# VH-VL binders against Putative transcriptional regulatory protein rrnAC0199, part 32

Target 1, 159 residues: Putative transcriptional regulatory protein rrnAC0199, of Haloarcula marismortui (q5v5e2)
Amino acid sequence: MDERIDPDELLAAVGFDADESVLTRRQAEVLALREHDIRQSDIGELLGTSRANISSIERNARENVEKARQTVAFANTLTAPVCVDIEAGTDIYDIPPTVYAACDEAGVEVNYGSSNLLQLIDDAVDGAIQQDTVQVPLRIDVTNDGVVHVRGQSAERTE
Below, E stands for the ipSAE of ESMFold2; O stands for the ipSAE of OpenDDE; V2 stands for 0.75 times the mean of E and O plus 0.25 times the DockQ between their complexes.

## First folded at step 23 (VH-VL; framework fv_lutikizumab)

Design z1 (from y1 with heavy chain S35N; at its last look DockQ between E and O 0.43; V2 from the best seeds 0.00; counts 0 for: pae E 2.04 > 2)
Fold by OpenDDE, look of step 23:
Structure z1 (fold): chain C 159 residues (1-159), chain A 121 residues (1-121), chain B 107 residues (1-107)
Amino acid sequence: as target 1 above (159 residues)
Amino acid sequence: EVQLVESGGGVVQPGRSLRLSCSASGFTFSRYAMNWVRQAPGKGLEWVAYINYKGSFTYYPDSVKGRFTISRDNSKNTLFLQMDSLRPEDTGVYFCARWYTSGRYEYFDYWGQGTPVTVSS
Amino acid sequence: DIQMTQSPSSLSASVGDRVTITCRASQSIKSWLNWYQQTPGKAPKLLIYKASSLESGVPSRFSGSGSGTDYTFTISSLQPEDIATYYCQQYWLFPYTFGQGTKLQIT
């Protein structure tokens, strides 16, 4: 393990505030260290706990992040001027032009180029993109300030 | 220090294939999208291929689509370009380029020195 | 595809001169534009990103401006080390496209 890594410095550098975060400080520490490719076993040693505990903390942290993301995405959907549905089987090449056209119609300036938009989709929904094709239905919302939110759509959703 | 080193260039006849490699070091390769950009002799830059950090999607211009395939092995920090059905107009220096992304901006921040490809009868 | 028309294709200027290069997109690219410098026999180097942001370590004599379809690259006071070919590049839509390049020489 790189002894130069300090969890406190990592959190300070990214401006972590436990009072304003859904994550506990310990959860934030674990995620910060994992982002620097530190193994769970090494994190356990560094923080004086077991690998199993670090694994649990990381899992819970990631779940909280996902819940927060979904909550924010939902809230923005309520007021988003742009809402685009993408069907499974769509060529990813068609996604940016579709989103951009909708933004132009709504008078919204989107904050993402094509590469970043597609990467956002790929990161937001696990397995959403494979071999340049959308694998699951998606909802893409763009807020007035140009922020893109992506959610997976289930076939059972009536919205 | 970030380094990108291309290899695999050479002289081939039209219709033949070449496979280029780019060895990456000095950074976490698996966190960055990668590209190939080529330059014909005495000409400008032409984007050739894009692959995201996961390898889940790729892009090509029409000039090489269906003939070229970009791929990556993150475990070996290596980027590849399989070039099939080569044409004389594919002649040029091929650069490996790292694509950096942060918020609203993206750009090629590191380039290799390039590997030369010559397609001639 | 978005075509990038860069002008002029070549220019010669004296040390200390103000140099201006223009790049026009066939459609709006919403400032998703970068400028690169390429010296002979070398790989390109990033100078300006997102139309007007100066890359770290790049001299302040370099600048970029523009919006929509029209963009400008400027060297406020040309230096001998600035002999190179300069390229604009859009990344708003795939495929990524470059301008034709501007070869800059010193008189």
Scores: ipSAE 0.819, ipTM 0.922, lowest interface PAE 0.6, mean pLDDT 93
Fold by ESMFold2, look of step 23:
Structure z1 (fold): chain C 159 residues (1-159), chain A 121 residues (1-121), chain B 107 residues (1-107)
Amino acid sequence: as target 1 above (159 residues)
Amino acid sequence: EVQLVESGGGVVQPGRSLRLSCSASGFTFSRYAMNWVRQAPGKGLEWVAYINYKGSFTYYPDSVKGRFTISRDNSKNTLFLQMDSLRPEDTGVYFCARWYTSGRYEYFDYWGQGTPVTVSS
Amino acid sequence: DIQMTQSPSSLSASVGDRVTITCRASQSIKSWLNWYQQTPGKAPKLLIYKASSLESGVPSRFSGSGSGTDYTFTISSLQPEDIATYYCQQYWLFPYTFGQGTKLQIT
């Protein structure tokens, strides 16, 4: 292990505060040490536990980080400056102009071209597109940074 | 190496049909949208048809809508263009083209050599 | 439909010259525009994507710029191998459309 690396110093340098994080302090210690290329077995020795326990802590920590990222994405979508409702029966090729007009009005640039936007709809809501029309009502949200999320009005799917 | 090979071009009379094929290799065909682009003799490029990676939606310009049908068989790595009610203005070289997509960056990144189609009486 | 108008339709220039080709869209395409090169008898090749980004392996003498409706393609120092027809292509909305092309010849 690298005995020069102190997890308390690493966390202080990053400004970690367990009271304001979804990570426990132990999870943060493991992630910080892993980012400094310390092997799981050596982390176990540093923290007084087994390598297997460190592996489990790391997995759980990374799951928590990913869930936190998704929670922030969800919250940003709820406050997105652009929200467009699309009725069932709408011609799919009318959707990009409608979304882009709403984005122009809000001063938001999109990250998706028309073909990619339609593909996102088709992937996000199973059975959403058939015979060039939408089959269910859709909500399309565009965040301040131009990321598009699509959901069906009967299911709360984001992306 | 990515390869796209068109076939099925030829000389036909107006009002007849022709079916073009494009055999794809060197990449995961089922992950890419595909297109047909044509070029009349001595003229510029004209986009003709689009099909998404799983074949669930297609698009055509008005010049060919209702006469041309793009399709794909992902199990055989093959793209098709069924061309019905052919007209002399459909004469040209027909290219199979792969559509690359990464966020806001989209373009034709690989093209076949093209197959000539001549519609004349 | 978004119409793309290239200027000039043809151009002759000497080796070493700076060459400029323009492309105007009938409405804003938000820089969602590509430039392709077509050598005689060959399929087109991508040079510039998203108005200004150089494709991998393309010489740095090629560049693109512009926004809204007005776009420019530049060859900073023309080389003999640059004889080709050049096309802009918008991908903002279906149907995708190309400019009519600019034939470049070296005198």
Scores: ipSAE 0.529, ipTM 0.764, lowest interface PAE 2.0, mean pLDDT 89
ESMFold2 (binder alone), look of step 23: mean pLDDT 94; pTM 0.947

Design z2 (from y1 with heavy chain R104K, light chain K30R; at its last fold request DockQ between E and O 0.45; V2 from the best seeds 0.62)
Fold by OpenDDE, fold request of step 24:
Structure z2 (fold): chain C 159 residues (1-159), chain A 121 residues (1-121), chain B 107 residues (1-107)
Amino acid sequence: as target 1 above (159 residues)
Amino acid sequence: EVQLVESGGGVVQPGRSLRLSCSASGFTFSRYAMSWVRQAPGKGLEWVAYINYKGSFTYYPDSVKGRFTISRDNSKNTLFLQMDSLRPEDTGVYFCARWYTSGKYEYFDYWGQGTPVTVSS
Amino acid sequence: DIQMTQSPSSLSASVGDRVTITCRASQSIRSWLNWYQQTPGKAPKLLIYKASSLESGVPSRFSGSGSGTDYTFTISSLQPEDIATYYCQQYWLFPYTFGQGTKLQIT
């Protein structure tokens, strides 16, 4: 275990505010530590609880993040000038050009390069991308300020 | 200190395979996308493979697609490049590079020293 | 694919000179462009990101500008340690592509 890791410092560094977050402080702590590749067992020891409890907390935390993401994505769909549907089987090479073309047509400047856009898709919808192919249908919305929101079918996360 | 150290380069005949490794240290490897970039003798830089931070997707240019495979083991802080069906034009120094992303800013901020690959009959 | 064309391919200048390198993309890359320096026998080093942002620790004599398809890299006052090959690189679309490079020498 890295003795230099302090959950409080980690949360402070990223500006966590429990009053402005869908996550509890404990959930945020667990996610912060996991982001630093700390094992669940080590987190349990650090926080004085069981590995199983940490696993449960992490799962719940990630579910809350996903729900929040989907809610925001839905809300933005209502006002987004750009809406792009991506079919399953689409080559990831074709996604950025398709999205960018739609943005150009709508007069929207997108805030994402190709790698970041693809990563956003990958993070927003579990299992959406395998190798270089889209696995499930996706909806990509781009707001007037160039923010991209992605929705689609989600797969179960493996811990 | 961030360090990237490539290994596995060598001399091989056309049609053969070679596996390169890149050992990463000094940063949380699992949080960064990685790439391989090669440089033929006396020539410029050519991007040859991209892998995101968790290895869920990869990307290749047409020049190596179907022949090269990028992969990673985050538990070992190691990046790999499996090169199959090697051609003389694949000859060059192969660099592993960290791809940094922050908002609109993306770039290769750290590079290894490179490992030489020679494909010749 | 987006082709990146650098000019000139090679350049010789004197210490203290202003040096300018250009990079033209085959299509608009919306400032998703980086500049790298590579000294002989070494790995590339990032100098400029997003067309005009100076990387931390890089001397202020280096700068970048441009938009759309046309970009410029500038060394305001050439120093002996600046002998290197310089590359532009777009990351707007996959595949990522580099310019052919500009070899800079001091006379």
Scores: ipSAE 0.811, ipTM 0.912, lowest interface PAE 0.6, mean pLDDT 93
Fold by ESMFold2, look of step 23:
Parts: sequence; structure tokens; C-alpha cells
Structure z2 (fold): chain C 159 residues (1-159), chain A 121 residues (1-121), chain B 107 residues (1-107)
Amino acid sequence: as target 1 above (159 residues)
Amino acid sequence: EVQLVESGGGVVQPGRSLRLSCSASGFTFSRYAMSWVRQAPGKGLEWVAYINYKGSFTYYPDSVKGRFTISRDNSKNTLFLQMDSLRPEDTGVYFCARWYTSGKYEYFDYWGQGTPVTVSS
Amino acid sequence: DIQMTQSPSSLSASVGDRVTITCRASQSIRSWLNWYQQTPGKAPKLLIYKASSLESGVPSRFSGSGSGTDYTFTISSLQPEDIATYYCQQYWLFPYTFGQGTKLQIT
């Protein structure tokens, strides 16, 4: 157990406020200690609980973080002035001109060059690009400040 | 220190093939897109192939499309250019170049010293 | 494809002179343009990225400006080591293209 690490000091240093977070204070403590490479068993000793309980708290904390990230992305997309739907089978090198043309019509400057835009697509949706073609339908949204969000389309498409 | 070392150039007859290699060191090769850029004798630079960091997409200008194939082996830190159906206009020095990207900023930040290719009868 | 046209194709100037090279794109490239220097017998070297940003370690006598289709590269006071060919390069759309080059010589 590393007695040099105080979770209260870690949370204070980053300004954690449980009233303004999707994380409980305990979840934030566990994540902060894990960021300092403290083993789950040692966190259990530090916080007075079992390693198994720490493992459950960490899993739930990371799920909450991911859900919050998705919620923010969704909210930002709702107000995006540029929305482009890309069909499966599209040649990937047609995507940047299409996105840029839509941005030009909306008066929006995109923050991604063509190679970065294609890389963003490839990274955001597993298996999206094969043989220089799009494998799944995509939605590309560009915010007013030029931030690009890419997601695959489900059976219940959104505009 | 970032280093890119090209090899495999030489003299070849029209219609033949040649395979260039580029050995990379001093950086995490698998995190960077790569390109081949050529320069005919006394002429300017021409971009001839692009490959993204994991090899999932590539691009070629019309001058070489269908004849050249860029590929990479990230486990061996090596970039390749397979050049088929070579023509005299393919003659030049071939540079291996690393494509740096950060948001809206993209450029060739490191280049090899080049390997000469001559296509003549 | 986006064509990049450099002017002049060659020029001669004296040490201490101000040197200006222009690059025109066949369509707007939104300042997604780089400038490279190639010393004789060597590989190219990046000087300016995104039209106007100076790469680390590049002397402050080099600068770039422009937008849309028209871009300018300037050496404020030419030095003997600046003898080279200079290339602009757009990265707005594939294929990425270079200007034909401007060969700079000292008189």
C-alpha cells in the first residue's frame, strides 16, 4: 500500500465536484488512484474495501465516463450546422470533397484536412474502410467551430 | 533520431518491375502515415503514393495508379513501393517521406536521402 | 487534381536581398499549403507549414503568407546558405501536389 498517495488531495488538485459530475466521489477516487498506477488491491487497502469491490467500482466508473462522453458528442451533434450521410460502398476519396462542399455552403471551416478526415473515419468506426470504400453507412457532423464527429448509422437513423 | 533509408533502386528495362524498401528507425513507425515522392533528373517533386499509419487505405495519382503499390510492414518498420510496368518517365530519385499530422497541420517532416531508379532500354 | 503554379521558375539575387516567391493554386486550398527547401543533392526540408507557420529551427528570415489561391514565400535577407530550390505543396485534397519549384541562385 502506497501511503504517499492521498485521494482527497488528488481530487482537490483537479477540482473534482461530485455535484457536477456523473461520477460518485468513490468512483473518482478509484479512477484518480488508477491513473497513478496504484494496483486495485492496494486501492482496496487504502479505501478499506476488497479488491473485488474496487474492480467493480472502476468498471462502473469507466462505464459512466464513456456514457458521458457519448452524451456530450450527441448533444454537440444536435446543433451541428453540417450533417452529411455517407452510404456504404462510397469511395473514401469522395468523402472529403463532399464534406468540404457542405461546410462551404454552411459557412463552416473544417478542422481536418482530407487525410486526417479519412483517418478520423477509420479510427471512429471499426472496419469502416476496406479496399478504399466505406463498409457501413456513416453520419458525419461538423460543428460551428469545425470539429468533426463520425459515427456509424444504426437501423434507427438520425438526421 | 528519425532515420529513413531507401533501398532497391537500380537500372531496369521498360515494362519490368522494381521493389523499393524504406527502413525506418528512431520513431514509432506504426503511428505515422508514409509516402513515396519522386524527382526526375533536373525536375521537381512528384508525390506518387500515400499509405495511412495502419495500412487500411492508400492513394495514388493517375500517373502511377494501377502500376505502383505502396505497402507497409509495421512489425518490421518497413515501407515498400512495388513498381510494375515501368516506363522511362518513371526515372528519378525516389524518396521515402513521413507524413506528420496534428489536426489541420499536415506536412512531410522527415525524408530519406532517396534511391535512384533508371528506366531505359 | 489541384495544380500548383510557382513564380518565378528561377531567380537570381544578391546576399542581403529580399526574395519573394509566389504559388497559385487552381482552386482555393484554404491555407493548407506548405513550403519546402531542397538544397542541391539533398532531400527536401520543411520550412513553413499551413501557409504561414515557421517550422522549429528554421531561421526567422523565412516567412509565408496568403490565402485562398494565392500564396507568398519570402526570405527577408538572403544568405549564402539559402541557395536551393523551393517548393510549395498543397494538402487540401488528394492527390497532394507540389509546385514545379523555384530555383534560387546567388549572383
Scores: ipSAE 0.630, ipTM 0.818, lowest interface PAE 1.4, mean pLDDT 89
ESMFold2 (binder alone), look of step 23: mean pLDDT 93; pTM 0.930
OpenDDE, look of step 23: ipSAE 0.807; ipTM 0.915
ESMFold2, fold request of step 24: ipSAE 0.491, 0.545, 0.523; ipTM 0.735, 0.773, 0.765
ESMFold2 (binder alone), fold request of step 24: mean pLDDT 93, 93, 93; pTM 0.938, 0.932, 0.937
OpenDDE, fold request of step 24: ipSAE 0.807, 0.809; ipTM 0.913, 0.911

Design z3 (from y1 with light chain S31Y; at its last look DockQ between E and O 0.73; V2 from the best seeds 0.71)
Fold by ESMFold2, look of step 23:
Structure z3 (fold): chain C 159 residues (1-159), chain A 121 residues (1-121), chain B 107 residues (1-107)
Amino acid sequence: as target 1 above (159 residues)
Amino acid sequence: EVQLVESGGGVVQPGRSLRLSCSASGFTFSRYAMSWVRQAPGKGLEWVAYINYKGSFTYYPDSVKGRFTISRDNSKNTLFLQMDSLRPEDTGVYFCARWYTSGRYEYFDYWGQGTPVTVSS
Amino acid sequence: DIQMTQSPSSLSASVGDRVTITCRASQSIKYWLNWYQQTPGKAPKLLIYKASSLESGVPSRFSGSGSGTDYTFTISSLQPEDIATYYCQQYWLFPYTFGQGTKLQIT
């Protein structure tokens, strides 16, 4: 057991409760240890299982986190007064004026300056920005309190 | 604690190139956007290049677009400015500056001492 | 591009005077404005962010206000160390632009 790192202490520090999470406790333990750059093989030793099992647990944990993130984003957009679709090939520096104009029409004050808005897009969708252009279609939603949510759209749109 | 140190300035003829470097220390360089800001002798500040924290997008004003290239090496905590096709109007002191962001607050919170660049015909 | 026009371009004042500098944007920038101080021979230093918020360690005699297109920077009682050039800067839209500067001298 690695006495320098204790997953039970890590989870307690953030108030993890498996009954209120989409993650199992084991999944949360693995993610917490990976956040501290512990290798999967070492996690296996710490938790008494194989590296291969840790790899599977981590993959499933990250899938659950991503689905939860998307579910929250969807729920928030159901009440968002501002929705902007951005086509692939759009000059990224046209995006902030477009979003701000839509917010002005809706009477919504945005919480992001131009650089932060572009950074939010770049962080939310891997590979969304290359050079000066958007690489995939995007949906940008702004809530009544000015919070911006960004998601990529599939190559095939469905309703 | 936070330190930004520019180097690579000098005197060059019009049409030549220079490469500026900015060495960063005292903070996690890879978590901050960076810029170059220049100042002609006796004149005001002019923003000339922006790069986000991971280097995935950049911006340049028209005065330098196509001639200047900002880049970064996050593994070496170093910011660069490649200046090609230099003109006399590019003469000035070039500052490396850190762009702080937190929600709706954004500003240059730390600046280097500047490195002088002179482009003389 | 959003133009930032400072007024006056230069001024002279005495120690103890109240100094006011204005910055006008060519369109609304909705409080997304900073003020910087540059003493001779040095790099700029942030004083005010988001139009009115004082940066840590900046003396309380400095203040900022304004909205929309019109912003004001004030030194309530000028001190000898305040000799500098002052710049406003918008960060609403790229390119981020500075005002042309206001050079402050003490008589």
Scores: ipSAE 0.604, ipTM 0.804, lowest interface PAE 1.6, mean pLDDT 89
Fold by OpenDDE, look of step 23:
Structure z3 (fold): chain C 159 residues (1-159), chain A 121 residues (1-121), chain B 107 residues (1-107)
Amino acid sequence: as target 1 above (159 residues)
Amino acid sequence: EVQLVESGGGVVQPGRSLRLSCSASGFTFSRYAMSWVRQAPGKGLEWVAYINYKGSFTYYPDSVKGRFTISRDNSKNTLFLQMDSLRPEDTGVYFCARWYTSGRYEYFDYWGQGTPVTVSS
Amino acid sequence: DIQMTQSPSSLSASVGDRVTITCRASQSIKYWLNWYQQTPGKAPKLLIYKASSLESGVPSRFSGSGSGTDYTFTISSLQPEDIATYYCQQYWLFPYTFGQGTKLQIT
C-alpha cells in the first residue's frame, strides 16, 4: 500500500462536501481510493475495517451515484431543448452529426466533441457500444448550457 | 515521466504486413484513449487510427480503413497497429500519441519519437 | 470529412517580428481546434488547445483566436527557438484532420 495516499487529501483535492453530496464521507473515501487503484483489502486496512465492509460501502456508493445520475438525467429530460433517440444497431459515428444537427436547430452549443460524446455514451450505459455499433436504444438529451445526458431505453419503452 | 516508445518499423514490399508497437509508461495507460499519427517524408501529419481507453470502439480514416487495425493491451501498457496490404503511400514515420480528454477540450499531449516505415518495391 | 486549409505553407521572418498563421475549416468546428509545434526530427508538441487556450509551460508570446471556420495562430515576438513547422488540428468530427502545416524560418 502506498503510504502517501491520504483519503482526506484526495477528497479535498476534488472538493468533496458531504452536505452537498448524496454520498457519505466514508462512501466518498472508498470511491476516491478505488479510483487510485487501491485494493478493497488495503482500503479496509487503511480505514480500520473489513474487506467485506469496504465492498459493501463501494457497492452502495456506486448505487447512490447511479441513482443521482438517473435523477439528474430525468430532470434534464423535462427541460432539455434537445432530445435525440438512438436506435439499436446505429453506427456510433453517425451519432455526433445527429446530435449536433439537433443542437444547431435548437440554438444550443454542445460542450462535447465527437470522441468525448461517444465516450460519454459508452460510460453512461454499460455495454451500449460494441464493435462501433449501438447495442441498446438510447436517449440523448442536451441542456441549454450544452451538457449531454445519456440514458438507456428498453425497446418497449414509450416515453 | 510520461514515455511512449514506438517499435516495429522497417522496410517492406508492397502488399506485405507490419505490426507496430507502442510501449507506454509513467501514467495509467488504461485511462487514456490512444492514436497513431503518421508523417510521410517531407509532408504533414495524418491521423491514422483511434482507440478509446477500454478498446470498445476504434476509428480509421478511409485511407487505411480495412487495412489497418489498432488495438491495445492495457495489462501490458502496449498499443498496437497491425498494417496489412501496405502501399508505397503508407511510407512515413508513425507516432503513437496519447489523447487527453477533460470535458470541454481534447488534445494530443504526449507523443512518441516515432518509428519509420518504408514501403517500396 | 472536414478539410483544414492552413496558410501560408511557409514563411520567413526576423527575430522580434509578429508572425500570423491562419487555418480555415471546410465547416464550422465550434472552437474544437488545437495548434501544434514540430521541430525538425522531433514529435509534435501541443501549444494551443480549444482555439485559444495556452498549454501549461508554453510561452505567452504564443496565442490563438478564431471562431466558426476561421482561426489564427500568432507569435507576438518571434524567437530563434521558434523555428519549426506548425499545424492546426480539428477534433470536432471524425476523422480528425490536420492543416498542411506552416514551415517557419528565421532570416
Scores: ipSAE 0.801, ipTM 0.912, lowest interface PAE 0.6, mean pLDDT 93
ESMFold2 (binder alone), look of step 23: mean pLDDT 92; pTM 0.923

Design z4 (from y1 with heavy chain R31K K54R; at its last look DockQ between E and O 0.64; V2 from the best seeds 0.68)
Fold by ESMFold2, look of step 23:
Structure z4 (fold): chain C 159 residues (1-159), chain A 121 residues (1-121), chain B 107 residues (1-107)
Amino acid sequence: as target 1 above (159 residues)
Amino acid sequence: EVQLVESGGGVVQPGRSLRLSCSASGFTFSKYAMSWVRQAPGKGLEWVAYINYRGSFTYYPDSVKGRFTISRDNSKNTLFLQMDSLRPEDTGVYFCARWYTSGRYEYFDYWGQGTPVTVSS
Amino acid sequence: DIQMTQSPSSLSASVGDRVTITCRASQSIKSWLNWYQQTPGKAPKLLIYKASSLESGVPSRFSGSGSGTDYTFTISSLQPEDIATYYCQQYWLFPYTFGQGTKLQIT
């Protein structure tokens, strides 16, 4: 339709504050307009810049969002009350009982069922599961809110 | 419209094999875990095989482990169940079922019509 | 394996009655339990997930509750179309298991 969208109103509606965000205001404006299916060329006209510049801004904005998400995940796992190390060669179907037992000992309720936990491992660490066994050492952390984070471990911790 | 259609059932003698197929349409098949669930005549449901969305891991209960093999071809939107060394206790209707997952919520959200398998002498 | 025991195995009730079906797990399943309805000659259909959440399009007369090992499925006012077999299903640990079913009939 022929209605124009005001990015200032979009950002005000969600309470955007550039001082509290990894996004610049311009990055937030571009993301908000893209969420409303506005083409990059039209955003360029609205904001007084080229489509190519909008494309670059959008890419950088999405990279900042991803980096922020990763930073929060990292911070949450540093003090997670449940930390489980899984050795390479472990039968994957032993992992959920092990994690849930550790959670029970810590009084933590998990947000993942056993199939979802195994899928999280399969997605988070490329090549982690083959022939129903773990291929690399894993670290599994569970936050107080029951959120699970999985990462592969280096061969040696200090060197 | 999500649709699952099983085929390949029939009547066989004990010790023989059957291969069931399930054709999927109306959704992105490669993004969903799948299962086979069977129901003996006049009996309840029994989960008999699980495969994750990319086929990197599978699970079987002891009743069929070593005899049944679940597999999938994501390029053809097809799920398979290879049933070897069939026994009379394997008789039943076999359903193809889609496993939905989102955090703590997991369930079978779509089922096929079922294909009958009879194992008798 | 986690065994799921439903009670009763069969039940007759009149239209308008409150119907209650129970499901007991052999160990705690942390409310990670679903309820399915299977009408005669058809595939099962999800009604309730995670013990108490109603699936979209399912009438509000259906409900679920429970925790730990003991779970309850309720039809607040039985309707003729509710004639079916009902199954609970745990998804806490592999293998995922169903109860043996409760066949519901109208008197």
Scores: ipSAE 0.612, ipTM 0.794, lowest interface PAE 1.4, mean pLDDT 89
Fold by OpenDDE, look of step 23:
Structure z4 (fold): chain C 159 residues (1-159), chain A 121 residues (1-121), chain B 107 residues (1-107)
Amino acid sequence: as target 1 above (159 residues)
Amino acid sequence: EVQLVESGGGVVQPGRSLRLSCSASGFTFSKYAMSWVRQAPGKGLEWVAYINYRGSFTYYPDSVKGRFTISRDNSKNTLFLQMDSLRPEDTGVYFCARWYTSGRYEYFDYWGQGTPVTVSS
Amino acid sequence: DIQMTQSPSSLSASVGDRVTITCRASQSIKSWLNWYQQTPGKAPKLLIYKASSLESGVPSRFSGSGSGTDYTFTISSLQPEDIATYYCQQYWLFPYTFGQGTKLQIT
């Protein structure tokens, strides 16, 4: 284990505040260490607990992050001036121009270049992109401050 | 220290194929998008291929689309460029470059020294 | 595709001079622009990102400005080690495109 890694320093560097986070400090520590490719077993040793406990903490942390993300995404959709629906089968490289055009129409300045926007989609919805094609319907929302939120749409979702 | 080392360049006839490799070290390769950028003799820079960090999507300009294929093996920290149906205009130095993304900005922060490719009859 | 028109293609200046290079995009690129330096026989090096942000370790004599379609790269006081070719690069839309380059020499 790299002795140079200090969880406290990691959290300080990213401005973690337990009072303002859905994560506990321990959850944040575990995620920070995992982001630096530290093994769960090594984290357990570092924090004085078992690998199994670290695994549980990481799982719960990631679940909380996902819940928070979904909640924020939902809230933002209520007020988002830009909403773009992407159909399955769409070439992913057509997505940025479509989103940007919608933003321009709404007078919103988007905060993402093409690669970052596509990566955001790829990260937000697992399996959404294969062979440069959208595999599932997507909704892309852009807030007034230019933040992009991506959600998968189930075929059963009636607007 | 971040290092990118290209290999596989050489002299080939038109219509032939070459496969370039880029060995990466000094960073977590699997966390970064990568690109190939080429430079014809005495000319400017031309972007020729992009691959995201997991290899789930790629992009090519029209100049090489259908002929070049970018791929990666994250377990071996290696980037590849398969070049088929080579043309004289493909002649140049090929650079491997790391694409860094942080918030609202993106850039090529590290480059290899390049490998020369010559396509001539 | 977004075309990047860089000017001038070449210039010569004296040590201590102020040098200005311009880059014009065929459409707005929303400040998604980088500037690179390439010395002879070497790989390019990042100097400026997002139109105006100085890369870590780069001397303060280098700067960038601009918005929309028009961008400027400036060296406030030219130094001998600044002999190189400079490139702008947009990353707003695929395909990524570079300017033609500006070859800078010292008289």
Scores: ipSAE 0.770, ipTM 0.888, lowest interface PAE 0.6, mean pLDDT 93
ESMFold2 (binder alone), look of step 23: mean pLDDT 93; pTM 0.937

